# Designs tried in a protein design chat: VH-VL binders against UPF0166 protein aq_448. Part 2

Target 1, 96 residues: UPF0166 protein aq_448, of Aquifex aeolicus (o66756)
Amino acid sequence: MKEVLMRIYSSKEENLEDYINKLFEGGIRGAVVLQGIAGFGKGREFHSEEIEVLSYELPVVIEVVEDREKLLNFLKENRETFKNCYITFERVKVWE

## First folded at step 11 (VH-VL; from k1 with heavy chain Y52E)

Design m6
Fold by ESMFold2, fold request of step 23:
Structure m6 (fold): chain C 96 residues (1-96), chain A 121 residues (1-121), chain B 107 residues (1-107)
Amino acid sequence: as target 1 above (96 residues)
Amino acid sequence: QVQLQESGPGLVKPSQTLSLTCTVSGGSISSGGYYWSWIRQPPGKGLEWIGEIDWSGDTDYNPSLKSRVTMSVDTSKNQFSLKVNSVTAADTAVYYCARSTDFWSGYFDYWGQGTLVTVSS
Amino acid sequence: EIVMTQSPATLSLSPGERATLSCRASQSVYSYLAWYQQKPGQAPRLLIYDASNRATGIPARFSGSGSGTDFTLTISSLEPEDFAVYYCQQSYSYPWTFGGGTKAEIK
């Protein structure tokens, strides 16, 4: 068995609610959304709370800890939703 | 253009360890985002996936062989390797190394030419 | 383990004829299905990925269709170089598995 931490880098303008709904409906153990104070992506446009008049352009990160093979199958079942997302994986040890 | 080439002994005695190396050229294992597989084909039979390894050395093996196989990667030599312990005549096959092209997919776009390994006294 | 079943085992046809090869999965693999061609003494060659996309350099006479559990490789008009063994392979869930193959041979 391998547990992984998956991070999906997103923003509210990138259909964040749809990602969370897919994760929930897919039976994923849990997800946490972390709001970034500032950041930039591929276009190198800088975004921060001090610049943005509305917070929905600020970066968010969706974190999921789950069994690797379950996550892989989930992503493949939802390929159109996630195929263009910036996603990272790390091996983790879950303390119990 | 990525090229894969298998190397290793063509004859192995029963109960010994089969050891093969795949050398990658025209591309780099250390680039990441790819999986590197061993696949075998007994003479006159179909294809069996043995396992895969990524640039960091993380592996997945076919459960049917998991207790007897190990894979490793040497990014400095741009190579990955297969060991199969305790071989029998049933392990006689052409062994291929191959690359998976897509982060989300396990299909194989580049294959080595294959090397026949015979297990015989 | 997802079992891939190919039929027929052997397909005997003449050049110019249409070939239809079947691959069935024991459970849904969605569209995570590839087709390979293998000639004697050679490694397999990728023909089709994601059920219906031709790999680079593959002639238009090859097409793939299907999703879920039932998949078809079609060769619209057989050329002499198309007489070979064809394998399907699922890449939905570990372990990756291949079908038993369909041999296309000249009548």
Scores: ipSAE 0.354, ipTM 0.797, lowest interface PAE 3.3, mean pLDDT 88
Fold by OpenDDE, fold request of step 23:
Structure m6 (fold): chain C 96 residues (1-96), chain A 121 residues (1-121), chain B 107 residues (1-107)
Amino acid sequence: as target 1 above (96 residues)
Amino acid sequence: QVQLQESGPGLVKPSQTLSLTCTVSGGSISSGGYYWSWIRQPPGKGLEWIGEIDWSGDTDYNPSLKSRVTMSVDTSKNQFSLKVNSVTAADTAVYYCARSTDFWSGYFDYWGQGTLVTVSS
Amino acid sequence: EIVMTQSPATLSLSPGERATLSCRASQSVYSYLAWYQQKPGQAPRLLIYDASNRATGIPARFSGSGSGTDFTLTISSLEPEDFAVYYCQQSYSYPWTFGGGTKAEIK
């Protein structure tokens, strides 16, 4: 299959549970939430463990490896949920 | 500059297999995250997307043609190919190969000049 | 599949006039819409992508607008070389689909 690594850039304050639930309910094979130490993105606000109280704005990356078409369909079906997300795609090879 | 060129027989008999190859120059099929499509246009008619293939050889086909279409890629020759089985007169068209680049959006920024394939006895 | 409908089928205008071509999708394609120009005996040429972005080398007289289901290609002032067939294409969902085309012909 045409497998792709999808990265969703977010923060701890955002509704990560909703994203994960959508991915799960959408039949996506798997997702991992990674917590960043520091970063900046939309709005060009810098967030880090040292700056943020309780680290609510700490950067988070959700990584998903899935078939390209499946991801496209998933994102299209869940456009409203992910419309404001910063998402990247990278073609990958999967060893199974 | 990227260039695409279709090649193959211009005449195919009914029930036979249409076979075309697209040769890409000025760029590698294996680089840049490109997708490679076949699009056809019956004489005097509009455009129909047939399918696409990526560098890994994995494909997406138009459901209307999926059962009869096979695409392949040869990275060593910088080519990708189209086969359409069991052709009929309805498959008579100018066949274009084209490149697209966007993961989400499939639009075509480079095209071959097209090759006419006529299905006739 | 998403059906793309273009109107008018034929547009008769004179050089220097403004051309307005319409493209409608059977369902929302957001901004995932491309326009192509095709001259006789030639392959289509990408004019606009993502509804409003001009492709490389495309003159400023070409502009695209719209979102969702309704899109417009505008040629502000027709040049002789602009008389051709124009196709819209949705790039939102498989299978990629094209409109039936609008032929811009000289009046």
Scores: ipSAE 0.019, ipTM 0.736, lowest interface PAE 4.7, mean pLDDT 91
Fold by ESMFold2, fold request of step 23:
Structure m6 (fold): chain C 96 residues (1-96), chain A 121 residues (1-121), chain B 107 residues (1-107)
Amino acid sequence: as target 1 above (96 residues)
Amino acid sequence: QVQLQESGPGLVKPSQTLSLTCTVSGGSISSGGYYWSWIRQPPGKGLEWIGEIDWSGDTDYNPSLKSRVTMSVDTSKNQFSLKVNSVTAADTAVYYCARSTDFWSGYFDYWGQGTLVTVSS
Amino acid sequence: EIVMTQSPATLSLSPGERATLSCRASQSVYSYLAWYQQKPGQAPRLLIYDASNRATGIPARFSGSGSGTDFTLTISSLEPEDFAVYYCQQSYSYPWTFGGGTKAEIK
């Protein structure tokens, strides 16, 4: 059994609701969406609340803690949604 | 074009450790984006996936073999290796190294020629 | 683990005939299925990936179909070089598993 923290790096402008809906319907027990106040990605265009007129371009990170195999299977079941997303995994211990 | 070549002893005695190395050419393990696998085939039988390793040394092993196998990678030599501990006659097989593509398409597009390892007294 | 079952075990046909090879998964693997060809003394060769996509350099007479649990490899008109053993392999869930193979032999 291996627990991982999955992070999906996105923005409010991207298809955030579809990601959350997929996670919910895929049996993932929970997800937390964190709103970034500043950041940049592959295009190296800098975004921050101090510069942006609309918050939809601000960075968002979706965090999920789950069993590694379950998350990998979930991603493969939803390949078209996630295959071009920037996603990281790291091992975690859950102290519950 | 990526090429893979297995090397190691062709004869191993029971209870010893089988050790194989795969040398990669025409591509780089360090570049990432690929997994590097060992797959074996007993004479006249089907294929069994042993495990895989990425450039960082992160591994996944077949649960049927996990307690006896370890893999390692040496990116400076562009090689990855397999050890199978405590071998028996059941471990006699042709051993292949292979490259699998990214996570989304876990198929094996390049294979080594294979090396027969016989476990015999 | 996901068991891959291939049928028939042996397929005896003549050059020019159509070959149909079946692969069944013990649970859905969606479209995460590959087909390989193996000739005696050689390593397997990738034919089809993602259930239906031909690998680079594979002749158009090879086609794959299916999704979920039932998959088919079709060779529309057998050439002499096509007589070999064929394996399916799932890449949906660890461990990666192969079918037992279908041997295509000349009648």
Scores: ipSAE 0.435, ipTM 0.833, lowest interface PAE 2.8, mean pLDDT 88
Fold by OpenDDE, look of step 11:
Order: C-alpha cells, then sequence, then structure tokens
Structure m6 (fold): chain C 96 residues (1-96), chain A 121 residues (1-121), chain B 107 residues (1-107)
C-alpha cells in the first residue's frame, strides 16, 4: 500500500464541516482537525499574537492518512468541494 | 539529468525466471517523490505496464502479471529490479524501466533505452 | 482496467500537413492522459501530460486537448522527424494502460 498524508489548509469559518462530512462519507480512514496559531495563503489571513493585521480567525489544517489511489479517487469525485482548497501530500509509512 | 539503464540476460528459457535490473543515475531513488516502473513491449506491438515500486519498497503490479511479478529496490545501489516467474514465449519483449514523478498521475518522463528479452528453448 | 483506443491505426501524411490523432478511454479519465512518441529502436518519449501540457523540450507544434473520454493529439505542421508511432496512456487509475498506437507515416 502506498499511503499518503494529505493536509487540507482551511479555517473554521470556511466549509470545515462540509470537508469533514465529505471525508467521512467518502469512507476515508480518518481525519484530524488541527488548529494553528497563525497563517496565510491564497487570500486567507489568520490571527497571530505577533501580527495584528491578520484575521482574528485561526488557521485550520485537516490531516488525513489514506491510500494514495483512494485519496486520488476521492478528490476526483469531490472536485467541486475542494476546488479552492490548498492541499499537500506527503508519502508516509503507517505503523500497524 | 536522470538516466535509466536496463541490464540482465537477453535470453531466458521457458518456465525460468526473467530477471532485470534498472540502474538510475543523475538522481536518487531515495528522493521519495518518484515511482519506478517496468514497462514492456512485445516485438511489433504496444506497451504494457508491468508494475511500479517506490524507494520504500512499496509495489503496485498490473493484475494481469501480479502472480508472476516481483519488484525490489536497492537504494544503496540506486537500482530497482524486476523478476517475472514461469516465463513463456508471450513474455518475449523489450523491457523498459521508467520513472514517474507526479503524485496525481502515472506518466513516465524518463525511460531507459530498453532491453530485449527473448524467451526461447 | 481502462481500455484506451487510438484511431486511426495508420495516418499517412506529407511533411507540412496537419496531423490529428484520436484517443478514447472506455471510461472517464478526466485529464489524466499522456501522449508518447516512439521511433524505431527507441524508447517512448513523453510529449504531453495531463491532456494538454507539453513536456520539457517538446516543440510547440505538438498540442493535446480533450477531457473525460475523448482526447486529441495535434501536430500543426508535420516535420520529417515527426513520423513515428504515437501512444496515449491514461494515468487515472491502476493499472496504467496504453492505447494501441497510431503510426504516422509519410505519404
Amino acid sequence: as target 1 above (96 residues)
Amino acid sequence: QVQLQESGPGLVKPSQTLSLTCTVSGGSISSGGYYWSWIRQPPGKGLEWIGEIDWSGDTDYNPSLKSRVTMSVDTSKNQFSLKVNSVTAADTAVYYCARSTDFWSGYFDYWGQGTLVTVSS
Amino acid sequence: EIVMTQSPATLSLSPGERATLSCRASQSVYSYLAWYQQKPGQAPRLLIYDASNRATGIPARFSGSGSGTDFTLTISSLEPEDFAVYYCQQSYSYPWTFGGGTKAEIK
């Protein structure tokens, strides 16, 4: 199995619930939502203790570990939902 | 730039095991961002993907050949290998090793020159 | 597996003419389609990836178009060195599969 760590960068107010629901409905192994302390990208600004000009909203990262092919198919089938998301992939080994 | 080179016997007897090695230069197999494939082409015919392997040894084989195919990787030698068991005349082909780079797609941007393997008694 | 069908099997044209090669998938492969050129005694060479992106070093006369199940490789004006066999390949799902090829030959 070729497993990949997928990270979806988003915010609490930006379709987070929809993303989680789609992942769940898509049969993805699991997803964890992490809250950051600061961030920016693709027109999104997030609050930081050091940067006052950023939004008061903190960044969110959804992490998923899943088979590469399954993730590809999932994203292909859910293009509309994730079309504006910043998503990264990293090869990982899973300890089971 | 990345270069691939196939090596191994050009003649194999029926029922024996075909064994080939691909040596990669100009780049590291251990980079983690690539997949390494074997593709074959019978004389005068089209292309058939055999399978792929990554730096960690994870493999994916064509279902049509899965039962007879084994791939391995040797990161210390910057090589990856192919074994095909129980060969027949149908396994006579030019065998290519190739690299694919894209996570989203399995297209092949670098190829070896290919090596002909003939199965004959 | 996804079956890739190329047409025509043979294309006879003269240098300077426009070549249009077709590739059809048995099911949608979205834009996950590559084109290769193969000359006698040589390995295939990647021309187009993701349906419409030219690979590094590929002349502008080569272009790819299409999505879903129907794809086209166009050579706007054939050069003598362009007479070869062309293969399409889907990179949507395992196993990766190639078309049967189109041979572009000189008329």
Scores: ipSAE 0.032, ipTM 0.745, lowest interface PAE 3.5, mean pLDDT 90
Fold by OpenDDE, fold request of step 23:
Structure m6 (fold): chain C 96 residues (1-96), chain A 121 residues (1-121), chain B 107 residues (1-107)
Amino acid sequence: as target 1 above (96 residues)
Amino acid sequence: QVQLQESGPGLVKPSQTLSLTCTVSGGSISSGGYYWSWIRQPPGKGLEWIGEIDWSGDTDYNPSLKSRVTMSVDTSKNQFSLKVNSVTAADTAVYYCARSTDFWSGYFDYWGQGTLVTVSS
Amino acid sequence: EIVMTQSPATLSLSPGERATLSCRASQSVYSYLAWYQQKPGQAPRLLIYDASNRATGIPARFSGSGSGTDFTLTISSLEPEDFAVYYCQQSYSYPWTFGGGTKAEIK
C-alpha cells in the first residue's frame, strides 16, 4: 500500500467535530486529534493556554494514516468541508 | 533542477519484452514523495499514461496495459524501470519518463527527452 | 476511465492573434486539469496545472480557465514559438488520461 500521513491543522473550536465525522463517514481507517499547548497559523494570531479563557482556540492537529488514493478521493469528495484547512502530507511506511 | 533521461534498446522483436530505464538527476527518487511515471506516444498520435511508481516500489498501472507492464525502482542508482511483455507493433512509440506531483495532483512537471522503441521483426 | 476530448483538432492562426483551445471531460474532474505544449521532436512541457495556475517560467499570455467538465486554454497573443500541439490531461483519477490534442499551426 502507498500509505500517507495526512495532518490537518486547525483549532479546537473550528469545525473539529465536522472534520472527524467526515473522516469517519468516509471510511478512513483512523484519525487522532492532537491538542497543542501553543501555536500560530493563519492571520498570525498566537494561541496558548495562558491567553485563551476557555481554550477554544488552542491549536489542533488531526493525524490520519491512510492509502494515498483513498485519501485523495476522500478530499476531492469533501472539498467544501476542508477548503480552508491547512493540510500536509508525508509518505510513511506502516508496520502491520 | 530535476532531470530525467530514458535509456534502453530502440528495437524489440514481436512477443519479446520491452525494457527501459529512467535515470533521475538533480534530486533523489527517495526524497520528496514524488511519483515516477512512464508515458508513451505512438508516432503521430497522442499521449498514453502507462503507470507510475514511488520510492517504495508501489505501483499503479493503466488498466489497458496492466497485464503486460511491470515497473521497478532502484533508489541506490536513482533509477526506475519499465518492462512491457509480449509486445506487438501497437507498442511502437516514443517512451517518456516523467515526474508526477506527490499528492494532490497527478500532472507531470518534469519529463525526459523520450526514447523511440520500434517493434519489428 | 475519464475521456478527454479536445477541440478543434487543428487551429490555424497568425502571429499576434488570440487562440482559444477547448478541453472537455466525460465526467467532472473539478479543477484537476493540466495543459501541456509539445513541439516536434520534444517532450511535452507543462503549461497550466489545477486548471488555471501557470507553471514556473510560463509566459503570462498563457491562461487556463474552467472547472468540472469544460476547460479552456487561452493564448492572448500568439508568438511564433507558440505554434505547437497542445494537450489537456486530467489529474483527478486513475488512469491519468490525455486529450487527443489541438495543433496550433500558422495560417
Scores: ipSAE 0.022, ipTM 0.740, lowest interface PAE 4.2, mean pLDDT 90

Design m6
Fold by ESMFold2, fold request of step 23:
Structure m6 (fold): chain C 96 residues (1-96), chain A 121 residues (1-121), chain B 107 residues (1-107)
Amino acid sequence: as target 1 above (96 residues)
Amino acid sequence: QVQLQESGPGLVKPSQTLSLTCTVSGGSISSGGYYWSWIRQPPGKGLEWIGEIDWSGDTDYNPSLKSRVTMSVDTSKNQFSLKVNSVTAADTAVYYCARSTDFWSGYFDYWGQGTLVTVSS
Amino acid sequence: EIVMTQSPATLSLSPGERATLSCRASQSVYSYLAWYQQKPGQAPRLLIYDASNRATGIPARFSGSGSGTDFTLTISSLEPEDFAVYYCQQSYSYPWTFGGGTKAEIK
């Protein structure tokens, strides 16, 4: 019961490929990137697909379901990459 | 300035449950961002981390003690607690409560004064 | 679990001397290493965090160094109040573990 859902809130312009590559190289079970159709965060500028011509300015969320301690160790091993990221954790039950 | 204070019985009989409470003042458990730990030190010996709890009640325990230990938090009283079941003489120690900093650092910046718990008939 | 080994067990020195205390981890803890001072009858006091950063109110004579598996606490010129037991602690991976301690004694 120590499985968690980790969410990393980002955008395509904010090193998305680097985050995914580090997750893959770090042996993380899997990751999925979800693209938001609208949102705001940094600078409180509103972004939406109706306004943005280029999709890389839209918000994304990277979701990972993995063992909690494995994810915590992964983050500590990659502190410089993730120390300023907005990251959330939720406890989950994985149904196999 | 954050202060921690341990309370509970100083003498516990073998096979019974040791129960301690830590009261936090000068700060709030419910605000989040910190972990709240119990650490013990047998007389004349080193330090052993027992476990930690956050504001939501999520815990991590030392595997060596996990089967006998439970922790809880009461944010309305600004307290967190420790229970150790089935105690023996080996559980005689000074018990400290402590605050650990955020995830990235994980060190103990505030400690209670400690309370000696003796396990004896 | 990560075993922290401190040496020497006892360090006998005079005031004014330089003290060098060693802490070794059984595997890399990167820079997730803290040092504490404990005097008789008192709780431990945080000295150094993240291997090398002094905690608030800690005199400049205390410094930490090292990364990975090998760490050092240095006290450049011992004061009478520095004779105590010193512990290292890793915060890289659960469970958090402490070294066995180094006792600094007056010669």
Scores: ipSAE 0.352, ipTM 0.809, lowest interface PAE 3.4, mean pLDDT 88

